# VH-VL binders against Stromal cell-derived factor 2-like protein (SDF2): the designs that were tried, part 9

Target 1, 181 residues: Stromal cell-derived factor 2-like protein (SDF2), of Arabidopsis thaliana (Mouse-ear cress) (q93ze8)
Amino acid sequence: VEITYGSAIKLMHEKTKFRLHSHDVPYGSGSGQQSVTGFPGVVDSNSYWIVKPVPGTTEKQGDAVKSGATIRLQHMKTRKWLHSHLHASPISGNLEVSCFGDDTNSDTGDHWKLIIEGSGKTWKQDQRVRLQHIDTSGYLHSHDKKYQRIAGGQQEVCGIREKKADNIWLAAEGVYLPLNE

## First folded at step 1 (VH-VL)

Design m11 (framework fv_mogamulizumab)
Fold by ESMFold2-Fast, scan of step 1:
Structure m11 (fold): chain C 181 residues (1-181), chain A 120 residues (1-120), chain B 112 residues (1-112)
Amino acid sequence: as target 1 above (181 residues)
Amino acid sequence: EVQLVESGGDLVQPGRSLRLSCAASGFTFSTYAMSWVRQAPGKGLEWVATISGSGSSTYYPDSVKGRFTISRDNAKNSLYLQMNSLRVEDTALYYCAKEPYDILTGFDYWGQGTLVTVSS
Amino acid sequence: DVLMTQSPLSLPVTPGEPASISCRSSQSLLHSNGDNYLEWYLQKPGQSPQLLIYLGSNRASGVPDRFSGSGSGTDFTLKISRVEAEDVGVYYCMQGLEYPLTFGQGTKVEIK
């Protein structure tokens, strides 16, 4: 299934099987912005992200997302954007990944380059991808480092500048909008 | 080892301004969100402001929004609260408080407080 | 805003006996991540508040094991299994789920 602009998706970390998740409460360290973690459950309502284009582009709802496109991911429940910056992530000290802004406030720290592994031209469900943050060059990354105070052993999500096996994500569950013809 | 020391509290007339400071030590100041919490004499605790580690995000309750500004100087390990258009009901002991590591909320360390009295 | 309501507001306790304080929130503090964003603080006479319990039931570093937190959603309880003289003070619950952060009115614990 094609992942189109406007689709709400869950991003699953390939190695750990945890889903990209956000809380509506801030980090206690670093930026103090809304936290982003890996959540082990499939039924989590806080793991949906709406695929959006960068403002000012010609992309429309229902258009396919091309390999190499610069996109934004909006947390469906809180309306904030997947974001990164030069703050240290709480457990590893890598680049912090947070949620920032709202429906009317977005900045370049919300811009991610979609990198499809292999020869695929457009983003499809279950396809191996990386998300590289434009401003820092950091790849969206997770690992088995867990927050011990969070129920379910939620995992750290951070950014690292090296391409590694732990940077691979798949679009898993979602509400997929039909591809434009 | 973690220490938070507030200063700047004073007796001030209604409508005036006052700036509070908090000197932090014993932890990497720039990596933690910081807050101000106040307590009127003989009353309970009331949250006043929070600032992110970088200083990019600030949060306030409606009771002080537009009048108070929280800020920080990470090079000096210092937190500030600029209080404008002070009212009698702003009279309180003002605490500097540190948020804990990772993503939970709450305040794991508090300063001793600095007293602000707003009266004629 | 989330309203936090404590009961009782005054709690005299015989030394060595248990004490129980209730905290009720106007809306659920249970986040979809499975955690309750509820903290308990103790303010001893003439001192700054100190953290006792975070995320509903976890004791903060250095807090004696006679303190325990329980509950989920809107109803929370702080228990002291055997009250000691050093436990006197005002206990506050706080919700950390959303801004503005809000505290209960406080419960004053005194030795009889």
Scores: ipSAE 0.006, ipTM 0.485, lowest interface PAE 9.7, mean pLDDT 87

Design m2 (framework fv_mogamulizumab)
Fold by ESMFold2-Fast, scan of step 1:
Structure m2 (fold): chain C 181 residues (1-181), chain A 119 residues (1-119), chain B 112 residues (1-112)
Amino acid sequence: as target 1 above (181 residues)
Amino acid sequence: EVQLVESGGDLVQPGRSLRLSCAASGFTFSDYGMSWVRQAPGKGLEWVATISSGGSYTYYPDSVKGRFTISRDNAKNSLYLQMNSLRVEDTALYYCARHEGYYDSFDYWGQGTLVTVSS
Amino acid sequence: DVLMTQSPLSLPVTPGEPASISCRSSQSLLHSTGYNYLEWYLQKPGQSPQLLIYLGSNRASGVPDRFSGSGSGTDFTLKISRVEAEDVGVYYCMQALQTPLTFGQGTKVEIK
């Protein structure tokens, strides 16, 4: 299935099978912005992200997301944008990944380049991809490093500048907006 | 072995300034938010200031806002509290405390440094 | 500011007996995530405070199983199933939902 602009998706970390998750709890270390973690539950309502274009582009709802496109991911429940910046992540000391802004407020720290692994031209469900943060060049990354005080062992999500097996994600579950003709 | 060691507490007159320091060791200081919490003699705990791991975010209760400034030097593994326009009611043992990331809980505390403001 | 009220303020207990401390907040500490932003701290005589419980019911690292936290919204309880001599001190609840962060007045647990 095509991932189109306007679709709500869950991003699964390939190696750990955890879903990209957020809720409106801020980091106590780092920026104080809303935290982003890996969550083990498949039916988690806090793991939906709406695929949005960068403001000022001609992309519209239902358009396919092309390989190499710069996109934004909006957390469906809190309306904040997947964000990164030059703050240390809480466990590993890599680049912090957070949620920032709202429907009205977004900046370049919300911009991610979609990198499709292999020869694909557009983003499809279950396709191996990387998300590279534009401002820092960090790849959306997760690993088997768990927050020690969070019940259920939620995993750290961070940015790392090296391409590694641990920064591969798949669009797994979702509410997919139909492809424009 | 996480350690937080406060220093700088002294006897000072009202209206004066004092700077507290907290030396951190045993963990990557730049990864953690830090706070100051005080305890007046025979009284309970009162939160004084918080700073994010990168220093971009600081927060204060109204009782000290505009008078106290929290800062950090990640290269020196040090946290500071600049206290201006001190009042008798600022007399307290001042604790440095580390945050456990996600919940802003105070998982490690220093021994405290005593500040006495009197004539 | 969120007012935190503890009861009792003084709690003499016989060793081996259970103890319960109540903490009430002037506003709900239940967040939309389902978590209660309520923590418990213990300050033993002459020592710095130490974290016992975070998010209402989760024990901090190294905290014995005899300590448990419960409650939701505005009413919270810390229980010690079998009080030991080393448990004496002042117990504080704290809310972390809203700034400013606020503590209860403290409950002094003493051995009878």
Scores: ipSAE 0.006, ipTM 0.515, lowest interface PAE 10.9, mean pLDDT 86

Design m3 (framework fv_mogamulizumab)
Fold by ESMFold2-Fast, scan of step 1:
Structure m3 (fold): chain C 181 residues (1-181), chain A 120 residues (1-120), chain B 112 residues (1-112)
Amino acid sequence: as target 1 above (181 residues)
Amino acid sequence: EVQLVESGGDLVQPGRSLRLSCAASGFTFSNYGMSWVRQAPGKGLEWVATISSSGSYTYYPDSVKGRFTISRDNAKNSLYLQMNSLRVEDTALYYCARDLYYDSSGYDYWGQGTLVTVSS
Amino acid sequence: DVLMTQSPLSLPVTPGEPASISCRSSQSLLYSNGYNYLEWYLQKPGQSPQLLIYLGSDRASGVPDRFSGSGSGTDFTLKISRVEAEDVGVYYCMQGLQTPYTFGQGTKVEIK
């Protein structure tokens, strides 16, 4: 299924099978912004992200997302944007990934380049992709490093500048908007 | 506002079972790890059990492993502690506590506690 | 198990004077992320414990500036720059790095 602008998707980390997750609790370290983790459950209302273009582009609701496009991912429940910056991530000390802003407040730290592995022209469900943060060049990354006491069983999500197998994500579940003619 | 309210504490004989409950309100319960911490009369704090926000991971000290089970029902905003094969040394005030999220650690909100007395 | 040892266990303080409590862990609480997984709690008489300090030195919301945490690895200190009557109670350190999670034995702070 085509992933179009306006679709709400769940991003699954290929290696760990955990979904990209956020909620209305901030990091205790680094930026103090809303935290982002990998969540093991499939039935999770906090794992939906709305695919949005960057402001000022010609992309419309229902348009296909092209390989190499710069996009934003809005957390459906909290309306905040998937974000990164130069703060250290809590477990590994890599680049922190957080949620920032709201429906009317977004900055360049919310911009991610969609990289489709292979020769695919547009983003489809279950395709192997990377998301590279524009400002830091960090790839959206997760690994088998779990938070200790508090969120035991949730995995760290961070950014790393190195292209690794642990940077691969799939759009696994979602509420898909029909492709424009 | 954040509230945690424990219930289920009672006077029970050694070898019996008891189930404690904690009702949470004022926050998104499913986003937080939860713990049970106990305090014997006139003594210090002792960690009893921790459960992850999803319920997928549970942690116990050896003193209660195999006897106590922590669980949660996120749809009901409720935390539970099933206590089997109770011993006199399990006598304590049992607190429900909310963990700070993820990379932080710490119990930022505590309930009032529910008293469990194990006596013959 | 990580043993947490507090000193002193009893600390009478004159109002307005500083107070200092030490906490030692049998193993390092410094994690690879650079943070110390050490918390400080206050239990006032007849009340539930309350969080004062987390990650060794970060003050919890609503906690007055007169409270500060310091230290790294195995040696930690809680300082109260100016003890007030409302600060009486039992202070506990706790490690949250390794299961089983363990508390210190507690330090009773009371006004002279």
Scores: ipSAE 0.014, ipTM 0.597, lowest interface PAE 7.3, mean pLDDT 89

Design m4 (framework fv_mogamulizumab)
Fold by ESMFold2-Fast, scan of step 1:
Structure m4 (fold): chain C 181 residues (1-181), chain A 119 residues (1-119), chain B 112 residues (1-112)
Amino acid sequence: as target 1 above (181 residues)
Amino acid sequence: EVQLVESGGDLVQPGRSLRLSCAASGFTFSDYYMSWVRQAPGKGLEWVATISSSGSTIYYPDSVKGRFTISRDNAKNSLYLQMNSLRVEDTALYYCAREGLYGDYFDYWGQGTLVTVSS
Amino acid sequence: DVLMTQSPLSLPVTPGEPASISCRSSQSLLHSSGYNYLEWYLQKPGQSPQLLIYLGSNRASGVPDRFSGSGSGTDFTLKISRVEAEDVGVYYCMQGTHWPYTFGQGTKVEIK
């Protein structure tokens, strides 16, 4: 199934099987912005991200997302954008990944390049992809480092500048808008 | 904006009971372990009780075990401390505190509510 | 119970000078997860405690760079590189590795 602009998706970390998650809880360190973690459960209302283009492009709802496109991911429940910057992540000290802004406020720190592994031209469910943050060049990354004070153990999500196995994600569950004809 | 607001502190006689409340706002209360920490006038901090996010796991130090009961109502975003068989040495400012979701203990504290136990 | 011992208990400091507070635990705080559950709190006069450092060395959000925590196992240190007037208050270390949670007795930092 094609992932189109306007679709709400869950991103699953390939190695750990955890979903990209956020909630209206700020980091206790670094920027103090809304935290982003990896969540172990499949049924999680806080793991939906709406695929949006960067402002000023010709892309519209229902258009396919091309390999190499610069996109934004909006957290569905809190309306904030997946964001990164030059702050240290809480456990590993890598690049912090947070949520920032709202429906009317977005900046270049919300811009991610979609990199499809292999020969795919457009983004589809279950394809191995990387998301590279434009401003920092950091890849969206997770690992088996857990925050210890939550049931089931949520994992650190951060950015690293090296291309590694731990920065592969798959679009898993979602509410998909149909492809434009 | 995270806020914790305690209430219920009063002047009571030894042997009596008192119930403290903490109203939480600005976060998903049901996701967090919550604690009570007290401070006797001019003294240091002493941990009193911790309750898990679901309410299923509870911890006390020996000094209050059997006399104090921590509880929570996630639908009301409220934390409680039922204090029975109060002693003069229970006199303290009682703080409601949130245990950090990401391993940060007591990342937010309320203003405290004063309990004075005297004749 | 794990005994938390702070030194010194009183620390008068000249503004702009560094300050250092020691915290020693009677048992290792290194958890099987690889973390030291050791926090530092500051209580300014008339205010509630506030978190400064968690997991031994991580600064809490909004805490200035002049504060740093170090140590592992049983010996921990809080350093303030340049003490400012707003840093006056009582500093507490706390351990969360072992039940029951225990605090140090507090270190009062005051301006000379």
Scores: ipSAE 0.013, ipTM 0.524, lowest interface PAE 7.9, mean pLDDT 88

Design m5 (framework fv_mogamulizumab)
Fold by ESMFold2-Fast, scan of step 1:
Structure m5 (fold): chain C 181 residues (1-181), chain A 119 residues (1-119), chain B 112 residues (1-112)
Amino acid sequence: as target 1 above (181 residues)
Amino acid sequence: EVQLVESGGDLVQPGRSLRLSCAASGFTFSSYAMSWVRQAPGKGLEWVATISGSGDSTYYPDSVKGRFTISRDNAKNSLYLQMNSLRVEDTALYYCARHKYSSSPFDYWGQGTLVTVSS
Amino acid sequence: DVLMTQSPLSLPVTPGEPASISCRSSQSLLDSNGYNYLEWYLQKPGQSPQLLIYLGSYRASGVPDRFSGSGSGTDFTLKISRVEAEDVGVYYCMQALQTPFTFGQGTKVEIK
């Protein structure tokens, strides 16, 4: 199944099987922006992200997302954008990943390059991808480092500038908009 | 030809405010992060603020956090530093500098504008 | 905050002789991508700083090949193979791994 602009997806970290998650809780350090974590449960209403183009482009709702496209991911419940910057992540001291802005406020720190592994031309469900942050060059990353105070063990999500197996994500579940012809 | 020209430096009393400007030319301004770096007379370099290309991500050291605000107007190719609650230790030559991304090196610097804070 | 320490702070050099400046960081500047986020800047008398070296060892555009950067983690060196009169000034190392960005205190290179 094609993932198109406007689709709401859950991103699953391939190695840990945790979903990319956020809620309206800020980091206690670094930027103080809304936190982003890996969530162990598959039935999580806070793990939906809407696939959006960069403002001012010709991409339309229902268009396929091409390999190498620069995209934004909007957290469905809080309307904030998946974001990164030069603040240290709380556990590993890598690049902090947060949620920033709203429907009318977005910046280049919300821009991620979609890198499809292998020879795929467009983004499909269950396809192995990396998301590389434009401003920092960091790859969206997670690992088996858990926050100590959270029951069920939510995992750190951060950015690292090296390509690793821990940077691989899949669009696992979602509400997919039909592909334009 | 890349050019950065700072202005706005002045003599001010402690507790007052001052706004610095940096006029950029010769490159696509919105594609570069920008920073302010200061140098007190006869002393070394100290980083003061960084702003991302779009203007929404800003970074400060604790010494100026809450007092200084970096901003930019990409339509005018201009960078600003709003300095509030000025202290004697803020006395310095203030440089603007560009860098491709926030973690990239400062590849071009302006000539600086002098700020003196004294009674 | 990452503390950057330079030595020596003053370095008189005879023209044509080599010079070496050390820079040490209080924590590793080696990122998971394999790069050291360490930069070297030169400030000539009466001029703005200029970039010499970035990511530990890469020379900036227009920088003569007599300048070289080396080191990894917490211990870095800037070398000038043959010092020329135009090389006088204050040399600063800087870390760009994370904010706040911090500079060393500077090393003044002067001709004997």
Scores: ipSAE 0.005, ipTM 0.545, lowest interface PAE 11.5, mean pLDDT 88

Design m6 (framework fv_mogamulizumab)
Fold by ESMFold2-Fast, scan of step 1:
Structure m6 (fold): chain C 181 residues (1-181), chain A 118 residues (1-118), chain B 112 residues (1-112)
Amino acid sequence: as target 1 above (181 residues)
Amino acid sequence: EVQLVESGGDLVQPGRSLRLSCAASGFTFSSYSMSWVRQAPGKGLEWVATISSSGSYIYYPDSVKGRFTISRDNAKNSLYLQMNSLRVEDTALYYCAKDEGWELPDYWGQGTLVTVSS
Amino acid sequence: DVLMTQSPLSLPVTPGEPASISCRSSQSLLHSNGYTYLEWYLQKPGQSPQLLIYKVSNRFSGVPDRFSGSGSGTDFTLKISRVEAEDVGVYYCMQGTHWPLTFGQGTKVEIK
């Protein structure tokens, strides 16, 4: 199944099987912006992300997302953008990944390059992909480092500049918009 | 403004049950793990229970496991502690506490007193 | 369960002078994620406990810079560089690395 602009998806970390998650709880350190974590459950309403183009492009709802495209991911419930910057992440001290802005406020810290592993030309469900943050070159990353105080062991999500097995994500569950003709 | 208001403490005989409540306001209750911590008169702090934001993960020390049950109602912004088979040793001020989100409870209520005696 | 031992139990201090409280754990508090979950709480007379320090050395929001935490493994220290009247109360260390969560027995800081 094609992942098109406007689709709401859950991103599953391949190695840990945790979903990319956010809620309106801010980081207690670093930027103080809304936190982003890995969540172990599959039925989590806070794990949906809307695939959006960079402002000013010609992409429209229902268009396929090409390999190498620069995209934004908007957290469905809070309307904030998946974001990164040079603040340190809480557990590992890598690049902090947060949620920032709203429907009318977005900056280049919200821009991610979609990298499809292998020879695929467009983004499909269950494909192995990396998301590389444009401004920092950090890859969206998670690992088996858990927050102690967020009961249930939610995992740290951060950015690292090296390509590793822990950078691989899959678009798993979602509400997929049909591909335009 | 964050507020946690505990209620339900009472004088009860050993072997009886009590249900404590904590009414939360001023923050997004459904996004934080919550805990109960108790303090016996003139003594130190003892952790009693923690429940995750969704309610999926729950932790107890052996001293209360099997007798106490922590639960939450996110639609009502309420936390509960069902205490069964009460013992004299359970006599304490019981605090409701909101997790900082990272380390441990950063805001505690004023507590509700439970006295287990004849 | 991890035993948390504080010393001294009682600490009378002259105003403006420093105070130091020790906390020792029966096993290492270094979590597998690389963090050490050692916290310090202050309970002022008639009040609920309030968080002062988290992850050994980080001051919680609004906590004055005269408070500092240090240590690693099993040996931790809370220091107050100059004790003020409002610092009177019982100080507790707490470990969050191992379930169940456990507190030290408390150190009562009072003005001489």
Scores: ipSAE 0.012, ipTM 0.535, lowest interface PAE 8.4, mean pLDDT 87

Design m7 (framework fv_mogamulizumab)
Fold by ESMFold2-Fast, scan of step 1:
Structure m7 (fold): chain C 181 residues (1-181), chain A 119 residues (1-119), chain B 112 residues (1-112)
Amino acid sequence: as target 1 above (181 residues)
Amino acid sequence: EVQLVESGGDLVQPGRSLRLSCAASGFTFSNYAMSWVRQAPGKGLEWVATISGSGGYTYYPDSVKGRFTISRDNAKNSLYLQMNSLRVEDTALYYCARGYEDYYGMDVWGQGTLVTVSS
Amino acid sequence: DVLMTQSPLSLPVTPGEPASISCRSSQSLLHSDAYNYLEWYLQKPGQSPQLLIYLGSNRASGVPDRFSGSGSGTDFTLKISRVEAEDVGVYYCMQALETPYTFGQGTKVEIK
C-alpha cells in the first residue's frame, strides 16, 4: 500500500517492534518539549502520525511521497510536529526527539528526509526506511533502553548521526489515503 | 552507587545571599532534570526549583521567583541554588533531588543542607 | 496553583492492620494521555523523602507490594495492606501535572 501525503501512519521500529508514540507530557530534561517514546503495544491511539509536506511546496493530499523527500510528521492527537534539536536525549545522551508547535506553528526543526532502503522510488507500507533530521543530520533511532518508571516499559527515541540497524522503521498500521491519478 | 550530596547551608541574616551546591555521582548527570525541594523545621515539603538536563529550562514557584536561581555544571556533575534577598520564611532543610524527564517522580534524594535565616 | 489536601493528618495504626490515606486535588490530574500525574512519597523519621508511587498507581523500584495507589481525576488513595514497623513516617502526595508542583500537607503514620 502506497503512503500518500495526508495519510495517518504508525511507525514501527524494525528491531524492537515498538511503535513511535507521543503524549502531552513534556520532557523534564533537555528542551522541555512534548516527549516522544517507543510504545510496546499495537493498539495505541497515541501512535498515529499524519504525513505532511514542508510548507510552500506543491505537494497535495493524496500525492505519493518520493524517496529523498523532505517531510513533516504531525502527531494526530496533539497536532504537534515530530521535532529534533541539539539537546541531549534523557537516557542515552544522544539527540533529543520531541514534538513541537501546532497546526499554525512549525519550524525547520520539524523537517525530516525520507530515505528508502534499496531502490524503491516511493514510500510503501512495510518498506524499510530511515528518517534523517535535516538540521542535525541525526537519524530517528530507538533501542532497548527503557524508561523504568513509565508504565508498560516505553523505550527511548532519539537521534544519532551514524547509520545503524537500530534506525530502521516501517510504516505498519495506518489510515491510507488513495493515491492521486 | 547513585548519590547526591548537598552543601552550603549556613546561618544568614535577612536580606543576605547564600549559594547551595549538590554533588552528583553514579549516573549520567546531564540526562536528568534536577530539583531543589525544601522543608521548614517540623513542616511539610515545598518544591523550590527545577532545571532541565541541558540547563536550558528552569522552573520556579512565585515564592522564590526573581530571588533564587537554579543552575548546573554538567562537566562537574554539580547542581547549584543561588539564593538572594533571603527572608526568615526561607529557613528550611534544602534537598537536592533527581527528577525524571517527563515529571514522573523524584527517585533519588540527598541528605539535605540546613539554611537558617534569622536576625 | 493546584491545592493538594490530605486526610487524615495523623493515623495511628496497629501493626499488621491496613491503613488508608486520602489525597484530593483542586483540579483534575488526569491528562489527555490517560495518566494521573499524582505521586506518593514517604519520609521516615530523620531520613530524606523516598518515592513510593508514580502516575497514580505504579510502584517505584524496591517498593513492597503491600503499598498500592488508586484513584483518578481529583480523588486518590494510598493503601498499605498490612502496616509494618518500618512503614512509620510522614506520607505526602504530590501533583506533577503542572508548575508549580505542589505537595499535600502530609499524613503521619505511627504505630499504636
Scores: ipSAE 0.006, ipTM 0.514, lowest interface PAE 10.7, mean pLDDT 87

Design m8 (framework fv_mogamulizumab)
Fold by ESMFold2-Fast, scan of step 1:
Structure m8 (fold): chain C 181 residues (1-181), chain A 122 residues (1-122), chain B 112 residues (1-112)
Amino acid sequence: as target 1 above (181 residues)
Amino acid sequence: EVQLVESGGDLVQPGRSLRLSCAASGFTFSDYAMSWVRQAPGKGLEWVATISGSGGSTYYPDSVKGRFTISRDNAKNSLYLQMNSLRVEDTALYYCARDIDYGSGSYYFDYWGQGTLVTVSS
Amino acid sequence: DVLMTQSPLSLPVTPGEPASISCRSSQSLLHSNGYNYLEWYLQKPGQSPQLLIYLGSNRASGVPDRFSGSGSGTDFTLKISRVEAEDVGVYYCMQSLQTPLTFGQGTKVEIK
């Protein structure tokens, strides 16, 4: 299934099977912005992200997302944007990944390049992809470093400049908008 | 087993400096944020400083900001607190504590050291 | 800053009887994820504090089941169903939702 602009998706980390997750609690370190983690459960209402274009582009709701497109991901429940910057991530000291802004406030730190693995020209469900942060060149990354919580622990999500297997994500569950004709 | 062992507490005069150390063992030190919490004689607990696992971020209450610096050496499994411009009201037992982070960046303490006593007096 | 207020400050208890300690926060500690970022610590005489309860109601490893935490938002309670001699000490609540991390003033539990 095509992932179109306006669709709400869950991003699953290929290696760990955890979903990209956020909630409205800020980091206690670094930027103090809303935290982003990996969540082990499939049934998680805090793991939906709306696929949006960068402001001022010609992309409209229902258009396919092309390989190499610069996109924004908006956390559905809190309306904040997936964001990165030069602050250190809490466990590993890599690039911090946070949520920033709101429906009316967004900056270039919210911009991610979609990199589709293989020959695909447009983003599809279950396709292996990387998300590279424009301003820092860091890849959206997760690993088996856990925040210490009951029930398996949420995992650190960060940015790392090295292209590794731990940078691969798949669009898994979602509410998909129809592809424009 | 997880162990935290503090050292460096001493009797010092107001206006002077002191450095505390905490030696950690039994866990992957760099994976945990660490804190200092103090307790004045006969008083309650007061949070003093927190440092992220990488050492890239530090946090302080206003009472010590600009005077105290928390740092760590992950290769040596050691935590430090550099205390400058000491005041009589800094007199306390200083605990090293390991932080549990629920996944939100909010921290609380699952293991505590035995504490090291700092007395600031003339 | 979030102000944490405990009541009572002193709690003499007869061995085998129940005990209850209250903790109130000046702001809600309930997060949208459904958890209360409230912990309870026990400091026995001459010892370091130890974690009893985390996230409002979860017992830390090794903590006897006679200890329980309850409450939500701004009002929290620590209950000991049957106080034992080894339970003597000062009990502190702490909020972990936001910096600066803040503790209640402590409740001293003593045997009558």
Scores: ipSAE 0.005, ipTM 0.506, lowest interface PAE 10.4, mean pLDDT 87

